VH-VL binders against q0aze0. Designs and how they scored, part 366

Target 1, 268 residues: q0aze0
Amino acid sequence: MKIILVNNRFKENTEKKAQEIAGQLSALNVEVIIDNGLDEPYAGTVDFIMVLGGDGTMLRAARRYGQRAIPVLGVNMGTVGFLSNIEINELAEYLPLILREEYSLEARMMLEVAVFQQQSLLTRVFCLNELLLRSNSPRMLSFALEISGQKLEPYRGDGLIVSTTTGSTAYSLSAGGPIADPQLDAFIVTPVASHIINKRPLVVSPEREISLHLLEEREAIIGIDGQIKMDFGAENRVLIKRAPHPLLMVNLKAKPFFTSIDRSLQRQ
Key: E = the ipSAE of ESMFold2; O = the ipSAE of OpenDDE; V2 = 0.75 times the mean of E and O plus 0.25 times the DockQ between their complexes.

## First folded at step 16 (VH-VL)

Design FF11 (framework fv_inotuzumab; at its last look DockQ between E and O 0.72; V2 from the best seeds 0.77)
Fold by ESMFold2, look of step 16:
Structure FF11 (fold): chain C 268 residues (1-268), chain A 123 residues (1-123), chain B 112 residues (1-112)
Amino acid sequence: as target 1 above (268 residues)
Amino acid sequence: EVQLVQSGAEVKKPGASVKVSCKASGYTFTDYAIHWVRQAPGQGLEWIGGINTYTGDTYYRRKFQGRVTMTADTSTSTVYMELSSLRSEDTAVYYCARDESYFDYLSGTFDYWGQGTLVTVSS
Amino acid sequence: DVQVTQSPSSLSASVGDRVTITCRSSQSLVYSEGNTYLSWYLHKPGKAPQLLIYDVSKRFSGVPDRFSGSGSGTDFTLTISSLQPEDFATYYCLQATHFPLTFGQGTKVEIK
């Protein structure tokens, strides 16, 4: 059995734990590859991905491996997030179930994001939480949103968020978007500091295509999961679709979403 | 308006401890980690460590591990850095700086800084 | 630790001059998906440091467009296209791709 352990780049705080877990797995004849983000993603066949960290670490794992139909387990190393399933101190208890593949999977929709310069594709990336379009200057943006070729009235403001239901509790929530059940597939489109009074968040069918482009020359940024940033200007457009594959999240321990929302509401 | 306001200057004797506070305002406290950076007289900037205010995780440069403790109080939007076993080489201006975080992810970019706190270690 | 070396350590320049400061890392600063966590700061005595450039080349909001950053891998440059009186300061680069975070030793830009 071959497992990828995903941790973050601040290795003094998580590297020791990752090495300890790798040693425990190796003693059980499990081959382990550690992905701290400094190397290219492992390209060979793997059976399981274990994410050691919080929701931010899960986001990187999802972008790197989410389209490969590999089970992904979130292991909490501190504050419990929305994407963790078990605590690190419970890993030994659940390890036999992992090795016997005795768990269920929850599918989470991902975004496919394509950025163009005029008509030429520059890059394609995947996203678990959200795409953020934002101004990169003190000046507001004027931009167009199209949904399946239908042009909405222009937006003016600081930007726009296009999130999955999983991302509804992240930047989208802070910008006034709804909390969505992550078992639903949908886009949630949330304006950021809109100067247009009646621009409300939209919940959109996952079968739609969403397109964004600027209407005036401005410096803007496309952010992906709060971790990837791309320059965005008047020569660019972005197309957003449902990704071909969902992230397959391992469920070993019931994690009731709605009781965790109570904790999140205390932050509001 | 984003502000990081630090506690006032301190004079300490060798072997003592110092605790510097950094109070944040004008933004959501748990959206940004707080790092500590110092500058000794005639020297450049030196990163000490940081704390993720969302997760509570701390990150210490190895030379300070065992002597530094960083804590965050979300109810007051304040981060504390305590440095123990002080010696003359610890005389410096200590800055707090915020770093955009997204859950446990840190960008490592310090967009706003506190005004600095002079810590002097002398007899 | 990743060593970050700035060059020059100091320079003298006149208002209107083009100024170039380099920052060289002992290891590549490229991270997942090509992210490169290198930033530039301006620091004046008695003041807090100020962010100028992040992610190699991205200008922080409100920073004048005379400041630009470039580079890749291990070699990075801050350029001030036309030096202004308020730009006389010490400049630092910071790498945050690798733990621990490390600053360059600084470049003092003085009036000629």
Scores: ipSAE 0.751, ipTM 0.885, lowest interface PAE 1.1, mean pLDDT 90
Fold by OpenDDE, look of step 16:
Structure FF11 (fold): chain C 268 residues (1-268), chain A 123 residues (1-123), chain B 112 residues (1-112)
Amino acid sequence: as target 1 above (268 residues)
Amino acid sequence: EVQLVQSGAEVKKPGASVKVSCKASGYTFTDYAIHWVRQAPGQGLEWIGGINTYTGDTYYRRKFQGRVTMTADTSTSTVYMELSSLRSEDTAVYYCARDESYFDYLSGTFDYWGQGTLVTVSS
Amino acid sequence: DVQVTQSPSSLSASVGDRVTITCRSSQSLVYSEGNTYLSWYLHKPGKAPQLLIYDVSKRFSGVPDRFSGSGSGTDFTLTISSLQPEDFATYYCLQATHFPLTFGQGTKVEIK
């Protein structure tokens, strides 16, 4: 068995724990690769991914490895989050199950985000939470939203979020989007506006395609899962689709999603 | 408008502790981390550490570990940095700075800064 | 710790001059997915530092277009195309790819 341990570069405790876990796994004849993000993703075949940290770390892991259909386990390091399944202090208890591959999997839809310059593809990214289009200035943006060839009325505001149901509890929520059951596959399109919101959030079928472009010569920014940023101008287009493969999240124990929401919302 | 307003200048004796505050306004407090940077006289900028206001996680430079404590009060949108066992070398202007955060992710880019707090350590 | 070295430590220039400041890191600053956490700051005595450039080449809001950033891997450059009176200050680069975060030693731009 080969396992990737993903940790947070700024959380030394996760690095230390990763080393500790790696040692334990090695003693059990498990090959371990530690991924702190400083290197390219491991290109070889692996059987399991263990994410040590919070939701941000999980998102990074998802972007790096999600397309490879590898089971991904979130191990919480004592932080608030939605994407971890067990706590670090529970790992020892569940380790035998992991090694025996005695766990269930939950498929989470991911986004395929393609950014174009005119007709040329600039980048393609798979992400678990959302794409954010926002103004790079205090001024509102004017942009066009198209859904499966249907052109909506132009949007005017600070920006727009296209989120998965998993991402519904992230930026979309802050922007007034609905909380979605992560067991659903859907796009959530949430307008972002500091002063005026003239559009309602949309829940869109995962079978549809979403395209965005600016209607004016203004600089904007695209954000992916809050971690990737790129400039976005009038010459750019973004196409969003359902990723061809979902993230396979390991479910070792039941985690009540809806009760966890209340806890998280109290902290915001 | 985004603002970080720090507490006033402090004069302390060696061995004492100082607690500097940084009050944030004009944005969602928990969407951003707060870092602390200092500048000693005649020296450059030095990163001390940071706190994720959402998760509560702290990140300290090893040099300051054991002496520095950062806390966040979401009810008042205020971050605190306490430095104990003060030395003359701790004399500096201390700045708080905002960093975009996303759950346990930090960008490491300081887009807004406090006005600075002079901390003088002298016998 | 990752060492960040700026060059020069100081320079004298006149208004209208093209100014170039270099920042070199002891290790690559490339992170996951190609992200590079390198930013540039302007600092005047008695004032708070100000963000100029982030992610190597992105200008922060309100920053004049005379400021530009470039580079990759371990070598980065801040360029002021035409120095203005208000640009006389100390400039710092910051890397945040590696823990701990580290600043360059600074470059003081003085009036000639």
Scores: ipSAE 0.818, ipTM 0.921, lowest interface PAE 0.7, mean pLDDT 94
ESMFold2 (binder alone), look of step 16: mean pLDDT 92; pTM 0.947

Design FF12 (framework fv_inotuzumab; at its last look DockQ between E and O 0.85; V2 from the best seeds 0.78)
Fold by OpenDDE, look of step 16:
Structure FF12 (fold): chain C 268 residues (1-268), chain A 123 residues (1-123), chain B 112 residues (1-112)
Amino acid sequence: as target 1 above (268 residues)
Amino acid sequence: EVQLVQSGAEVKKPGASVKVSCKASGYTFTDYAIHWVRQAPGQGLEWIGGINTHTGDTYYRRKFQGRVTMTADTSTSTVYMELSSLRSEDTAVYYCARDESYFDYLSGTFDYWGQGTLVTVSS
Amino acid sequence: DVQVTQSPSSLSASVGDRVTITCRSSQSLVYSEGNTYLSWYLHKPGKAPQLLIYDVSTRFSGVPDRFSGSGSGTDFTLTISSLQPEDFATYYCLQATHFPLTFGQGTKVEIK
């Protein structure tokens, strides 16, 4: 068995714990690769991914490895989040199950985000939470939203969020989007401070495609999962689709989503 | 408007402790981390550490570990930095700075700064 | 710790001049998916530092377009296309790819 341990580069405790876990796993004849984000993702075949940290660390892991259909386990390091399944102090208890592959999997839809300059592809990214288009100035943006070729009325505001249902409890929620069942596959399109008061969040079928572009010569920013940023101008287009593969989240411990929402949101 | 307002100048003796406050306003407090940076006379900027107001996680430079404590009060949107066992070398202007945070992720970009707090350590 | 070295430490320039400041890191600042956590700040005595550029080349809101950032890996540059009177200050680069966060030693831009 080969396992990748993903940790947070800024959290030394996660690094230390990763080393400890690596030692334990090695003693059990498990090959371990530690990923702190400073290197390229491991390109070889792996059987399991263990994420040590919070939701942000999970998002990074998802972006790096999610397309490879590898089981991903979130191990919480003492913070509140939506994407961890067990606590670090529980790992020893569940380790035998992991090694025997005695766990269930929950498929979480991811986004495929493609950014273009004219007809040229600049980048393609898979992400678990959301894409954000926002102004890089105090001024509002004007941008066009198309859904499966249907052109909506132009948006004017600070920006727009296209989120998965998983991402519904992230930035989309702060912008007034609905909380969605993570077992549901859908896009959530949430305006950010729209100048039009009646602009409502949209729940869109995962079978549709979403495209965005600016309607003015102004600089904007594309954000992905709050961690990747790139400049976005009038010459750029973004296309959002359902990723071809979902993230396979390991379910070792029952963690009811709806009963955890209040607890998690109270800390925000 | 985003604002970070720091507490006033402090004069301390060696061995004493100082606690500087940074009150944030104009944004959602828990959506951002707060870092502390200092500048000693005639020197450049030096990163001390930071606190993620969302997760409560703290990040301290090793140089200051054991002497620095950062805390956040969400009810008052205030971050505190306490530095103990003060030395003359700790004499500096201390700044708090905002950093975009996303759960346990930090961007490492300081977009807004406090006005600075002069801490003087003298016998 | 990752060392960040700015060049030059100081320079004299006139209004209207093109000014270039470089920042070199001891290690690559590229992180995970290509993110590079390098930002530039302007600092005047008695004032709070101000963010100019982040993520190597993105101007912060309200920053004049005469400021630009470029670079990759270990070598980065801040350029002021036409120096203005208010631009005389000390400039710092900051890397946040590696823990701990580290500043360059600063570049003081003075009036010629």
Scores: ipSAE 0.752, ipTM 0.903, lowest interface PAE 0.7, mean pLDDT 93
Fold by ESMFold2, look of step 16:
Structure FF12 (fold): chain C 268 residues (1-268), chain A 123 residues (1-123), chain B 112 residues (1-112)
Amino acid sequence: as target 1 above (268 residues)
Amino acid sequence: EVQLVQSGAEVKKPGASVKVSCKASGYTFTDYAIHWVRQAPGQGLEWIGGINTHTGDTYYRRKFQGRVTMTADTSTSTVYMELSSLRSEDTAVYYCARDESYFDYLSGTFDYWGQGTLVTVSS
Amino acid sequence: DVQVTQSPSSLSASVGDRVTITCRSSQSLVYSEGNTYLSWYLHKPGKAPQLLIYDVSTRFSGVPDRFSGSGSGTDFTLTISSLQPEDFATYYCLQATHFPLTFGQGTKVEIK
C-alpha cells in the first residue's frame, strides 16, 4: 500500500508530524511519500492521500492529485475547516479503518481552467474552490462573460468569481454569493464590487462552458484557489469547465455540513 | 483604504518585555495573515514570524522561538507581538505587514505595512 | 535556512539611468505548480517598506512600468528602466518558498 502525506510549507509541525506518521506506517510495511510541495507530484500508483493541515493544504492536494481518483482524507491540525474529516489526535483510532479501506467517499466537483493567449493554450489547471478574475491596477475592469456561447451584458467592477459549490463558503461568500450544498454540482458566478447593479450572482449548470475576457486593455490577474496567480490581459481568454473527475473525499467521522455552517464561518 | 496602524515607540531596559500592536482596517481582517519584520540600526530587514488570523496558527523564526508571542484579536482587528528577555541587539524598528492568506495557506507576499514602531533597549 | 544574496550591495546612479539588481538564492525557489515566491521591496529611511514585484515578475497594483522583475530557479533580477528621483532607496528581495522567510541583505541605490 502506498500513501502520500501532504503537508503545509509554512507550518513545521506538519512536516514533523508527517515524518512521525511515515515512520509508523513504514513499520506496518506501508510505503509513504511526503509531499511538501517542493518536488514534482508522485506519478506512480497511489492508494490513499492524507492531508495534514487545513483547507488550504487540501486545495493543493486536490489540484495535484484530484484528477487521479485517489481517496483523500483531510486531517486537521488546528482550526476546524470545511474539508477536514478527522483531527490529528484521532488518527490512531481511525488508522485501522484506513488500512482496511473501510470508509465512504464523497465526490466534490472540480473546475478545469484553460488560459489562452490569442488561440494558444498557455496553461491548464484544476481548481477545487474558485477562479478569481481581479483588477491589478487602481482602475476597474470591463469584461465579458459567456456561458455556453451566450454573451451576457458586459461587467464592470473589481472582478468576478467562478466557484464550485465547495468554494461557495470561500471568496464567493465574501463577495455576496450564496452558500451552496457541496453535494450539488454547479458553478456559482459572483461579481466582485460590480458597478452594474443588475449583476447578481448566478448558479449555473455544471455542463456549461464559461468564458471570460477583458473588453479594455487593463492589468488583471486570475487566481486559482487563492494560491495560483497568473497575469491576465486583453489578449487572454479563460475557459472554465467541469473537470473530468471529482475529488474523492474520505469520510470516517460524521461532519454534518448544515449544522456546522455558523461555527465554520466564525473565523471571519 | 487598507491601513495597519502600530502602537508608539517604546524604551525598555534589558530583560524586560515589549508588546507592539498592529490595528488593521479597510479590509476583512481574517483574509490576511500578519507578519512582523524588524530592522536594527544599520542592518537590513529581518523576518521575525507571523500569525494566520484565520486559523490562529503562529510561525516563528527559530532564533525568536521561546521569546516571541504573536496573538490576534478578531473583535478589534488587532495583532500583537510580544518580545521578552530583551537585549540591546533587539533595538530596532518593528513593522507589521499583511500577507494574503487563504485558510492555512500564506503567500509570503507583504503588500501593506504598518508605519513601524521603534523599540529601544538601553540601560 | 535558504540564503538570499543581493548584488550589488550598493550603487550610485543618476536620474534616467537603467539600474539592475540581482538576487541569488541558495536553493531553487520553485514550489508546487511552478509557484515561485520571490518578491521585491523598496525601503526609504523613516518610511515603511513598499511592495514592488511579487511572484518574480508581477507588478503590485499601481507600481510604475519602469519596474520589472525576471528570473527563475535561483537567479532573479529587478530592473528599473529609467531611474526617477523617488527611486533612490534600499531594495530588498524576499523568498517565501522555504521556511523561514528570508530577505536579501539589501541594495542601496544612491544619487551620484
Scores: ipSAE 0.764, ipTM 0.893, lowest interface PAE 1.1, mean pLDDT 90
ESMFold2 (binder alone), look of step 16: mean pLDDT 91; pTM 0.944

Design FF13 (framework fv_inotuzumab; at its last look DockQ between E and O 0.81; V2 from the best seeds 0.72)
Fold by OpenDDE, look of step 16:
Structure FF13 (fold): chain C 268 residues (1-268), chain A 123 residues (1-123), chain B 112 residues (1-112)
Amino acid sequence: as target 1 above (268 residues)
Amino acid sequence: EVQLVQSGAEVKKPGASVKVSCKASGYTFTDYAIHWVRQAPGQGLEWIGGINTYTGDTYYRRKFQGRVTMTADTSTSTVYMELSSLRSEDTAVYYCARDESYFDYLSGTFDYWGQGTLVTVSS
Amino acid sequence: DVQVTQSPSSLSASVGDRVTITCRSSQSLVYSEGNTYLSWYLHKPGKAPQLLIYDVSTRFSGVPDRFSGSGSGTDFTLTISSLQPEDFATYYCLQATHLPLTFGQGTKVEIK
């Protein structure tokens, strides 16, 4: 068995714990690769991914490995979040199950985000939470939203969020989007506006495609999962689709989504 | 408008402790981390550490580990930095700075700064 | 620790001049997925530092167009296309790819 341990570069305790866990796993004849994000994702075949940290760390892991259909386990390091399944102090208890592959999987839809310059593809990424288009100035943006070839009325505001149902409890929620059941597959399109929200959030079928572009010569920024940023101008287009593969999240322990919402939101 | 307002100047003796506050306003407090940076006379900027206001996680430079404590009070949108066992070398202007955060992720970009707090350590 | 070295340490320039400041890191600042956590700050005595550029080349809101950032890997540059009177200050680069976060030693831009 080969396992990738993903940790948070900003949290030294996660690095230390990753080393400890790696040692334990090695003693059990498990090959371990530690990924702190400084290197390219491991390209070889792996059987399991263990994420040590919070939701941000999980998002990074999802972007790096989610397209490879590998089971991903979130191990919480004492923080509040939605994406961890067990606590670090529970790992020893569940380790035998992991090694025997005795766990269930929950498929979570991811976004496929493609950014173009005219007809040229600049980048393509998969992400678990959301894409954000926002102004790089105090001024509002004007931009066009197209859904499966249907052109909506122009948007005017600070920006727009296209989120998965998983991401509904993240930035979309702060912008006034609905909380969605993560067992659903859907896009959530949430306008971001500091002054006037001129449109309601949309819940869109995962079978549809979403396109965004600016209607004016202004500078904007594309954000992905709050961790990746790209300059975005009038010459650019964004195409958003359902990723071809969902993230396979490991369920070792029952963690009801709706009972955790209040606890997590109390910190905000 | 985003604002970080720090507490006033402090004069301390060697061996004493100082606690500087940074009150944030104009934004959602827990959406951003707060870092502390100092500048000693005639020197450049030096990163001390940071605190994630959402998770409560702290990040300290090794140089200050054991002497520095950062805390966040969400009810007052205030971050505190306490530095103990003060030395003359700790004399500096201390700044708090806002950093974009996303759950347990930090960007390391300081977009807004406090006005600074002069801490003087002298016998 | 990652060392960040700015060049030059100081320079004299006149209003209207093109000014270039370089920041070199001892290690690559490229993080996963191509992210590079390098930002530039302007600092005047008695004032709070101000963010100019982040993520190597993105101007912060309200920053004039005359400021631009470029670079990759270990070498980064801040350029002021036409120096203005209010631009005389000390400039710092900051890397946040590696812990601990480290600033360059600063570049003081003085009036000629």
Scores: ipSAE 0.646, ipTM 0.879, lowest interface PAE 0.8, mean pLDDT 93
Fold by ESMFold2, look of step 16:
Structure FF13 (fold): chain C 268 residues (1-268), chain A 123 residues (1-123), chain B 112 residues (1-112)
Amino acid sequence: as target 1 above (268 residues)
Amino acid sequence: EVQLVQSGAEVKKPGASVKVSCKASGYTFTDYAIHWVRQAPGQGLEWIGGINTYTGDTYYRRKFQGRVTMTADTSTSTVYMELSSLRSEDTAVYYCARDESYFDYLSGTFDYWGQGTLVTVSS
Amino acid sequence: DVQVTQSPSSLSASVGDRVTITCRSSQSLVYSEGNTYLSWYLHKPGKAPQLLIYDVSTRFSGVPDRFSGSGSGTDFTLTISSLQPEDFATYYCLQATHLPLTFGQGTKVEIK
């Protein structure tokens, strides 16, 4: 069995804990690869991914590994989030179940994001929570949104969020979008400070293709999961589709989504 | 309007402690970590550490570990930095600065800064 | 600790000059998905530092277009295309890919 342990760059204890866990797994004849983000993602076959950190660390793991249909377990080492399943102090208790593959999987839709300059593909990235288009100047944006070839009336405002249902409780919520059941597949399109009459959040079929481009020269930023940022200008276009594979999240411990909403949101 | 307002200047004796506050307004407090940076007279900028206001996680430069504590009070949107066992070389202007965060992720970019707090350590 | 070295330590320039400041890191600043956590700040006596450039080359909102950043890996440059009277200050780069976060030593830009 081969497992990837994913940590983040700012938690030194996470690296020490990852090495400790790797030693325990090695004693059980499990091969372990540690991903601290400084190297290319492991390209070989793996059976399981363990994320040591919070929801931000899970987002990076999802972007790197989510399209490979590998079970991913969130292990919380800090503040309880929406994407962790167990606490670090519970790992030893659940390890036998992990090794026997005695767990359920919850599929979470991801976005596939392609950014172009003119007709040339600049990059293709995957996204678990949201794509954010925002102004990078004191001036508002004027931009076009197309959904499956249907050009909507132009937008004017600070930007736009295209979110998964998983991302509905993140930036999209702050911008006035709905809380969505993460077991649904959908795009949630939420305007940011729109100055155009009747621009409401949209809930859109996951089979649609979403396109964005600026209608005037302005400095803008595309943000992916709040962690990847790209300059975006009038020469650029972004295309958004449902990713080919969902993130497969491991469920070892019941975490009721609906009963936790009010408490989780009070932090904001 | 984004603002970080720090507490006033302090004069301390060697061996004492100082606690500097940084009150945030004009944005969602838990969307940004707060870092502390100091500048001693005639010196450059020195990062002391930071606190993720969402997770409560702290990060301290090793030379300050054991002497520095950073805390956040979400109800008042205020971060505190306490530096103990003060020495004369701790005389500096101390700045707080915000860093965009997303859950446990930090960008490491300091977009808005407090006005600075002069801490003078003299015998 | 990752060391970040600025060059020059100081320079004298006239209004209208093109100014170039270099920042060199002892280790690569490239992280997952190519993210490079290098930023530039302007600092005047008695004032708080001010963000100019982040992610190597992205201007912070409201920063004049005479400021630009470039570079990759370990070598980075801040350029001021036409120096203005308000640009006389000390400039710092900051790396945030590695803990601890480390500033360069500063580059003081003085009037000639």
Scores: ipSAE 0.749, ipTM 0.891, lowest interface PAE 1.2, mean pLDDT 90
ESMFold2 (binder alone), look of step 16: mean pLDDT 91; pTM 0.944

